# Designs tried in a protein design chat: VHH binders against p49116. Part 36

Target 1, 238 residues: p49116
Amino acid sequence: EGPLLSDTHVTFKLTMPSPMPEYLNVHYICESASRLLFLSMHWARSIPAFQALGQDCNTSLVRACWNELFTLGLAQCAQVMSLSTILAAIVNHLQNSIQEDKLSGDRIKQVMEHIWKLQEFCNSMAKLDIDGYEYAYLKAIVLFSPDHPGLTSTSQIEKFQEKAQMELQDYVQKTYSEDTYRLARILVRLPALRLMSSNITEELFFTGLIGNVSIDSIIPYILKMETAEYNGQITGAS

## First folded at step 15 (VHH)

Design z1
Fold by OpenDDE, fold request of step 18:
Structure z1 (fold): chain B 238 residues (1-238), chain A 119 residues (1-119)
Amino acid sequence: as target 1 above (238 residues)
Amino acid sequence: EVQLLESGGGEVQPGGSLRLSCAASGFTVSSNHISWYRQAPGKQREWVSTIYTGGRTNYAESVKGRFTISRDNAKNTLYLQMSSLRAEDTAVYYCATLSEYLRQFGDVWGQGTLVTVKP
């Protein structure tokens, strides 16, 4: 079989609402996040191996890892998103909730820690200067994770993950031959993704959807979207 | 806070023209990708057209060359100029940003505006 990923899977271009408003309101944040989520799911759908798993398995897989994919996307698109500005805005909005005593002290701590973890993760990835190929392979490793509960075809998923890991290893060895331990440094960052709460991520970035829909509930609809419509939403392709 | 209100629908004969409007509030149409969708009776909702932040436009193959999406920034309004209308264009038409589109999966879509193409 051929490689898991091709050069076409390296491209990951997020377009932000423009111009950036003086005040980043909840809508701006939600729209930006929605675009990233959509792009991430589109990326997953573009992988032949992902398609080969079937609709049900695909849905379960994405439901299990969407937060990790989204977070990797945040890191990858941090500059174009002005992520620090977005996070600051989120904190400001959160302060309003705090002032209104809508959150418990424990919840406030959890949310603030989550924001810190997000920022720290993105900063760490920036320091490592992760390139587009490495992000693609990391996303693939995260996507094809067989250790989520309730998954079917775990053996096949594991094979795809191994393939992603091998391709990443080969790429790093070839591209960064002078940095013998780069692969290890990159892979050591992945556990941080599992420590992040999908619920808190959803609350922070998708407040416009909160109370009406969940990311979990939206995922199958996006995955079943017609190709023409899907492409039209994100790339302008029809 | 964010609202989109569709209007301009009606009955028209095949080959006729109609202009739909989408009045937005709570966000700026020029700073967002915004799309038209339609749902025909007994059919699934389908994407019709998108105007992107930079002004680029895209169309479903079924409406390409017949429909034109545009916006008036001063009025914060999206438009869909429909020409050479066909019976298969009969549908309720909706407008939405991506986030609004996603939100609609959890809720019933708004009223939209009905376009009926019949002799």
Scores: ipSAE 0.492, ipTM 0.784, lowest interface PAE 1.2, mean pLDDT 90
Fold by ESMFold2, fold request of step 18:
Structure z1 (fold): chain B 238 residues (1-238), chain A 119 residues (1-119)
Amino acid sequence: as target 1 above (238 residues)
Amino acid sequence: EVQLLESGGGEVQPGGSLRLSCAASGFTVSSNHISWYRQAPGKQREWVSTIYTGGRTNYAESVKGRFTISRDNAKNTLYLQMSSLRAEDTAVYYCATLSEYLRQFGDVWGQGTLVTVKP
C-alpha cells in the first residue's frame, strides 16, 4: 500500500573519481563503473517493496536483472560519466587487439556489436529526454520482472511491476499531458535491455583491476553492505 | 599506475596505540571515497572506516570512538589512528577505493600492513 517509489528514489547522483586521467585507463573505467553498480544496487535495496520480498527473493531478483539496471544507469548518467569518450577508448583498444592478433575476430565482432547496441540505446533515451522520475519507474519495471528463470514469489513480483507501470503511466499523463504517445515511445525501448550481455558488460567495464570477478557472485555481498560504509555516495555528502 | 601502499603496522600491547598510513599514487585521496578494511587470519575482510570526498567520516561499530580516519591532501596520504587496541583488532589492514573492495572476490591480493595486538 502507498506509492511504490517516493521522491527519494528519484535521486540518482553519480560522483566520478577525480581527477580524470589525461588518457582514460582501465583503472578509471572500473572505478567509475563500480560506483554506478553500487549506486544501482543501493537504489534497489532502498525500495520498501523490494525489502518486503525477503533476502533470498530480492537477491535472486537483482542477480537476474543487474545488467539491465546497470545499462539504464549508463543511459541516465552518460553525460556525467563521459560514456561516449569511454566507449571510444575501448573501441580503439579493441581495434589494436585485432591488428596484434590478441583476440579472436569473432569475439571482437560480438563486443563491437554490443557497444553499438549500447550506444544506440543511450542515444534513443537521450533523444526522448527521459527524466529522473521516468528512469526510476523504468528501473522498477525492470527490477520487478517476474519472467526471469528461477524466481519464487512471482505473483508478488508481478503485482509490484504492475504498480510501477501504473505509477509511470500516471506520471507521464500528468507531466506530459500534451504528448499522447510518450509512454508508448518510452516502453518500446525496454526490450533492447534484454539483449545486453552481462559477460560483455563485465569485459567492457569491470575486467581491469578486479580480474575475473563475476558480478553475479558479488551481488549478495553488495546487498548486505553496511549502510555506513556506502552512505556518503548515495545520501549526498556535500 | 594506481597504487595504495599501506604502512605503520606492528606489534602493540592491549590498550596501546598505532597509526597506519596509506600512500596513494595514480589518483587523489581528496577526490575519492577511501576506506580502511581489515582481515584477520581465516576470516573475510571487514570494513573499518571511510572518509568521503567532502571530509565526512564514518566507522564500523566495533571501532567507533577508538579509531580515527584522516587524510593529508598535500601528501596524498590516508591515515588510521588506532587507540585502545584489543586482541580482536589483530589483522592485516588495507586501504581501498570502492573498486579495490571488489578485489576480495577476485584473484588479486594486496600486501596490506599487519597489526598484531598481543593477547
Scores: ipSAE 0.022, ipTM 0.470, lowest interface PAE 6.6, mean pLDDT 81
Fold by OpenDDE, fold request of step 18:
Parts: C-alpha cells; structure tokens; sequence
Structure z1 (fold): chain B 238 residues (1-238), chain A 119 residues (1-119)
C-alpha cells in the first residue's frame, strides 16, 4: 500500500497575522485559531488514507478529533503563534467576563484548568523536542482513532492508526536510535489530549465566531473546500 | 468589534469596470490575509482573490488578468478593481478574513455589494 504519510505531510507551516499587535484582541485570537484549524483540516485532507475513508466518514473523524488535532497544532506551532501570549490574552479577556459576572465560579475553574492543561501539554511537547515527523505521525494517530462514537469503517480507521504508529516507531528508531524510550515518552502524551474539552477550546479560541457557528458546523465546509480556494486563502507569504 | 463593509457595486455593461471597496474596522487589513468572495444567484460561493499580509496577491483563474486586489493601509480598506466585466461576474461580492469567512458558514452572510453585469 505504501506509507501512510509522506514527507509532504511533515510540513506544517502556520502563518500568523503579522505584525503581532501589542494587544491581542478577540479577532486576532480567532483568526490565528482559524488558520490553525484550517491548516490542520487541510493537512488531514492531504492524506490519501483519509480521503479513502469517504466524505461522511472523514467528516465524522474530524468532528470527533478536531480538538486534539488543534491542540497538537498549538503545540507544534507554539513558537510561531506565541502561544503563551495568546493564552495570556485569552485569560485577560476572561477576566473581563468574570468581572461582568458572566461566568459561574465552577465554569471559571473549568476554563482556567483547561488553559492550564493546554499550556502544560504544549510545554511537555516542547520539552520532548518533538520534531515535524513525530508531530505528523501523532496527528495521524489522533486522526485515525477508531474509538469515537458513531464512526463507520472502524476497522479501516484502526488499520490506518496502526500504520501511523508503526511508521512513527520506525522513524523514532531510525532517527533517535540512542533514545530507546523516546517512542514511549511521546505516546504517553496522547492521553492528555482526551482530557481537554472541545467546547472549552472552542469558547477560548473561537469566540470571534459570533452567531450560530460552531466548529462542528464549519468542519464540513473546510473539508469540502476546493484546493484552489484553500491555496487562495492562506498560502501566501506573510 | 470586527466589521467589514463592502461597497461599490452596481450595474455595469459588459466590458465595463467597477471598483469595490471593503472598509475594515476592528482589525488591520495589512496584518491579515483578506479575500474577496462572490456568490451568483443560484450558485455556490466562490473565492475571487486574496491579498496576503506580505502584499502578494492571488486570483481565481476566472478573474485573473481582469481583477486587481489592493489595499490602502491608511484607510484600512480593501479594494477590488474589476475590468472587462462579464455577465458571469454578476454576483454579490463579499470580503473577509479567514475567520470571518468561516464565521459566515451557518449564518447569513453580510450585506455584501451587488455587481450586475447587463447590457
């Protein structure tokens, strides 16, 4: 069949609004997040195995795992995004909501814990010095997760996940031959992604999507977007 | 609050020219990739052109050579100069950043500006 991923799937270059403003408003955060989401979805689309699952199945997959993919993307692009600054800005915006008594104490706690978990995850990934190949394979493992409710073709999805895992293993063994436990260290980070709420992530990063729009609702549009349209959207150099 | 206000549309004869404007507020146009979209009656929305943060531009094949996207940073305004207009260019034209573009899914698009190419 050939490998699940190719070198073309390793490239994951996020372009940020530039220059970075002194004050990160909701639009900046939302735009940045949208670009990352867009990039992540397009990345998924570029995988032949993903395409092979069919439109309904691959849409369901992305709906199920977009938060995890997005979070991995945050980790991978943390530097170019200045993620710490973005998170700080998000917290500041939340403070305004708190002052306006728009959030319950419990909700505040949940949101703050979520931000903490995001930061912790990204820091842990940075500490591991995860490279582009490893991120690509990790994203593939997350993408091709058969254990989400309502999925079709679960056997095929599982096969792809296994393939991703095997390719990651091979890569790590080849590239980091002296680090015997690197693969294990990397894989044990994945459970942290499942602990993160997609709803809270959406609230934090996509508040600018005002109206009746949800990430869930826009995912099909992103996945169906023509390549030419995609290229027209964000392939230009900043 | 982020706002994008399109204007400049109207009725024009084939071969004519129009200049559309997109006045932005709440963000800086020069710091963002901004695109023009259009939707013809009964047709799907289509991408028309993008001006990227670095100033590079891109165009749909259908408008390449006829349309020119530009921006005035001082006015925080995006433009679309349309020339050699054709009947098939008839549409409501919208401008949006990616996030704004995505936001429009599931909701009613903004007002846009109507371009009608008729003899």
Amino acid sequence: as target 1 above (238 residues)
Amino acid sequence: EVQLLESGGGEVQPGGSLRLSCAASGFTVSSNHISWYRQAPGKQREWVSTIYTGGRTNYAESVKGRFTISRDNAKNTLYLQMSSLRAEDTAVYYCATLSEYLRQFGDVWGQGTLVTVKP
Scores: ipSAE 0.664, ipTM 0.854, lowest interface PAE 0.8, mean pLDDT 92
Fold by OpenDDE, look of step 15:
Structure z1 (fold): chain B 238 residues (1-238), chain A 119 residues (1-119)
Amino acid sequence: as target 1 above (238 residues)
Amino acid sequence: EVQLLESGGGEVQPGGSLRLSCAASGFTVSSNHISWYRQAPGKQREWVSTIYTGGRTNYAESVKGRFTISRDNAKNTLYLQMSSLRAEDTAVYYCATLSEYLRQFGDVWGQGTLVTVKP
C-alpha cells in the first residue's frame, strides 16, 4: 500500500468572503465557518484510506471528530480568517445575549472559557510554526481515531492512524532533523482538541444552524455531495 | 435575518428562455459566493452555477453555454438567465450561499421556483 497522504492532501486553502466587512455579522461568521467545515470535509473525502472505510464508517468517523478537524482548520487558517477578529466579534455578539439574560452565568463562563481555549490552542500552534504537511498529518491522526464509541472497522482505522503517525514522524525527522523533540511537541497538542466542546463550537460559529439543524446531522449530507458541488461552493477558480 | 427568495419560474417550451431571480436580504450578494441549485422530480439535487465575490462564474457542464448567472448589486439580487431550455432542465431551482445551503440542506429547503420545460 502507498502512503496515506500525498502532496495533494497538504494543500488546504480557505477562501473568505470578500471584502471583509467593518462589522462582522453573524452571517459572515457562519459563512466563513461553513467554508472551513466544507473544506475540511472535502479534504477528508479526498483521502483514499478514508474512502476505503466505506460510507457508513467514514461518516461515523467524521461525526465523531468534526470539531477537532474544524479546530485544527481554524488554527491552520487563523491568519487568512483573521480569527482573532472573528472571535472578538463573536464575543461582542455574545455580549448582547448576556445583557438580555439569555444565557446563564455558568453557560457564559463555559463559552468564554471555550473561546479562550480555542485562542490559546491556535496561538500555541502558531508558536510551534506548524507547516502544511504537519497539519495534514495531524488532521489524519485526528480523523483516523479508533477510540470513538460506535465505530466499525476499528482495526483498519487504527492502522490508518498508525500510518499517519509514521509518515508524520518520517517527515519531521527529515525536515526538522535538528529538532529532536519536535514530533513530541506537536503530538502533545492533540489532547487539547478533546477538551473542546463541539456544542459550544457549533454555537459560536454556526449560529445560523442553531435551533434548526446540527453539524452532526448535516455531515452525512456533506459527505454525499458530489465533487462538482464542492468546487462550486469553495473554489473561486473557474 | 438572512433570507433568499427565488422567483421567475414557470412553464416554457423546449428551446425557450426564462430568467430566474433570487432576492437576498440580511447579507450582501456581492460579498459572498452564491449559487443556484436545482432538483428535478425523482432526482438528486444538483449544483447549477456559482458567481463568486470577484465576479467570476462557474457552471455545471449540463448548463454551460445555455445558462448565465449574474447579479445586481444595487438590488442585492442574483439572476439566472436560462436559454435553450430542455426537458431535463425541469426542476425546482434554489439559490444559496454556502452557509444558507448547509442550513437549508440540513433542514428544509425554501420554496424555490419551479421551472417546467414541456411541449
Scores: ipSAE 0.566, ipTM 0.824, lowest interface PAE 1.0, mean pLDDT 90
Fold by ESMFold2, fold request of step 18:
Structure z1 (fold): chain B 238 residues (1-238), chain A 119 residues (1-119)
Amino acid sequence: as target 1 above (238 residues)
Amino acid sequence: EVQLLESGGGEVQPGGSLRLSCAASGFTVSSNHISWYRQAPGKQREWVSTIYTGGRTNYAESVKGRFTISRDNAKNTLYLQMSSLRAEDTAVYYCATLSEYLRQFGDVWGQGTLVTVKP
């Protein structure tokens, strides 16, 4: 049986296209976001409990939660990505679109509300100083969610989620023993992830890459890719 | 705008060698993960090799020991040195960043460069 996650699952190093361009462009944003997406998918795939569920169940889980994993990744990597700068550039573009009447006013309001929610989520995680172990367990709790429609093996998925919750609890109590309410403050951040629209995430971070095709439909192909195609980090074996 | 321009393909005898080039504009090759892919007629695109930020490389098993990926940062150009070529290496070769990989689901990759290994 053993722990759900090992120390290798805590490592989450995102490398950026460097240098950051003087003027942000769609390519820099899309390449950075693609790196985070593939890093997040590789992270999920590397978990033995995830592997034990089988390919069809694995794919269904990731299709259901990829946006939540991506959003946790944005929060975890916000500093290295210069996420606040990226979001500010997007907001300025959207405000110009309102001035020019080029987009539906309702759509722009919807997208701006999403950006505000995303920024507030990232700020709240930064204020709590969430560490790498805590992020790894939060991602596992999100990944092993049995309440998504259409899943099989939900009993096993629920057992894995409960294990992730227990291991997070044990970690927080041991590491932050003086902070009585830290676990509660961390866990109450999770519902905000369900407010994040995958459609808007695609518009913000994957503009022009995939046309009308959703990342949801691409997930099976991403999960089948060789690790070497998207991750140059050493994993201990190679 | 980002562009990747493949060149250096051609016809070659079995056992021969070719060097493919990928000229990049709109980004810096040394700061990106960049891969070679290939597509034989009637087959799906297949990963060949990747060079990472920092210079580490990886290869598909089918080409390991025969192909070498490299870059020239001053020219902002990626290379694939191909040796001991076999008929099975006949394909159109493409270079791509990770975001360009996603484009295949919504748009077409560029023209690539054709490598033909004679029977």
Scores: ipSAE 0.105, ipTM 0.551, lowest interface PAE 4.9, mean pLDDT 83

Design z1
Fold by ESMFold2, fold request of step 18:
Structure z1 (fold): chain B 238 residues (1-238), chain A 119 residues (1-119)
Amino acid sequence: as target 1 above (238 residues)
Amino acid sequence: EVQLLESGGGEVQPGGSLRLSCAASGFTVSSNHISWYRQAPGKQREWVSTIYTGGRTNYAESVKGRFTISRDNAKNTLYLQMSSLRAEDTAVYYCATLSEYLRQFGDVWGQGTLVTVKP
């Protein structure tokens, strides 16, 4: 009953560490990325439909899609994050790693292809001028994906995804009535998210923080984190 | 490159006071959200207090009114002033940024600083 998302779920305000260092370093990149990750996870936690699925299902959903949510967050916040500058700094560090012979040629190729895919995704979303409502529903569509392995309650998850799709369709039709194909153009961007590698995302944005432990293994603890621990980084109050 | 070094722990009597320090290198304390955490023997790590970039502070209910988080930007150091200490405050205390919160799940953690409140 009622809409899947409320106005509070449309607001997605990322705050950056200040001041920005003269030379971007791994600490600034990791802190900025951690803020986006926690903002994204707590955004998901705040949705009543998500809460209704129960803790085990919630954890499974977020573990399956955290990289897609994070990537949508990067695209949405690319300007405030200065993402292009961050990616340039990462490429520069990658060149230093080549000089020190610390990465294999195959791994370097994988990482560079991922960076290119990420830049292209963000550019395509910027060209479409995706607004905050559209981002919120796109995030809901990827969050409530019933086709990931190991999920329970897949019929209920599918119903929530269909609701997100219908509400996005209604919003686009009302707000962009002269653009008949806008919904189709937006939706065809989503498959690119499934091509993003979570382990490369960890290397690009979370390097050195967690050793051999993956972000998806940490998700249950992030979802249990008290609001006060991350309060300065959650969008919702100006 | 980036390090957070906790110090100032020790043994205290019930009702006593201690001041913990967290010396930062490789980043600026005033430009980051920084928190104190603690882990008692046999218990899960729990959040204690946060100071935000703008200077606002927040505390867990169990320590509110007894602990004060602060920083000294000139020394690039975070502090936790603990007063009216109780047996349940016995723990190893750690400082961490938000990104360092993720580090608590890895196999590389700092030593922290042990606070023991005598029975």
Scores: ipSAE 0.090, ipTM 0.544, lowest interface PAE 5.3, mean pLDDT 83

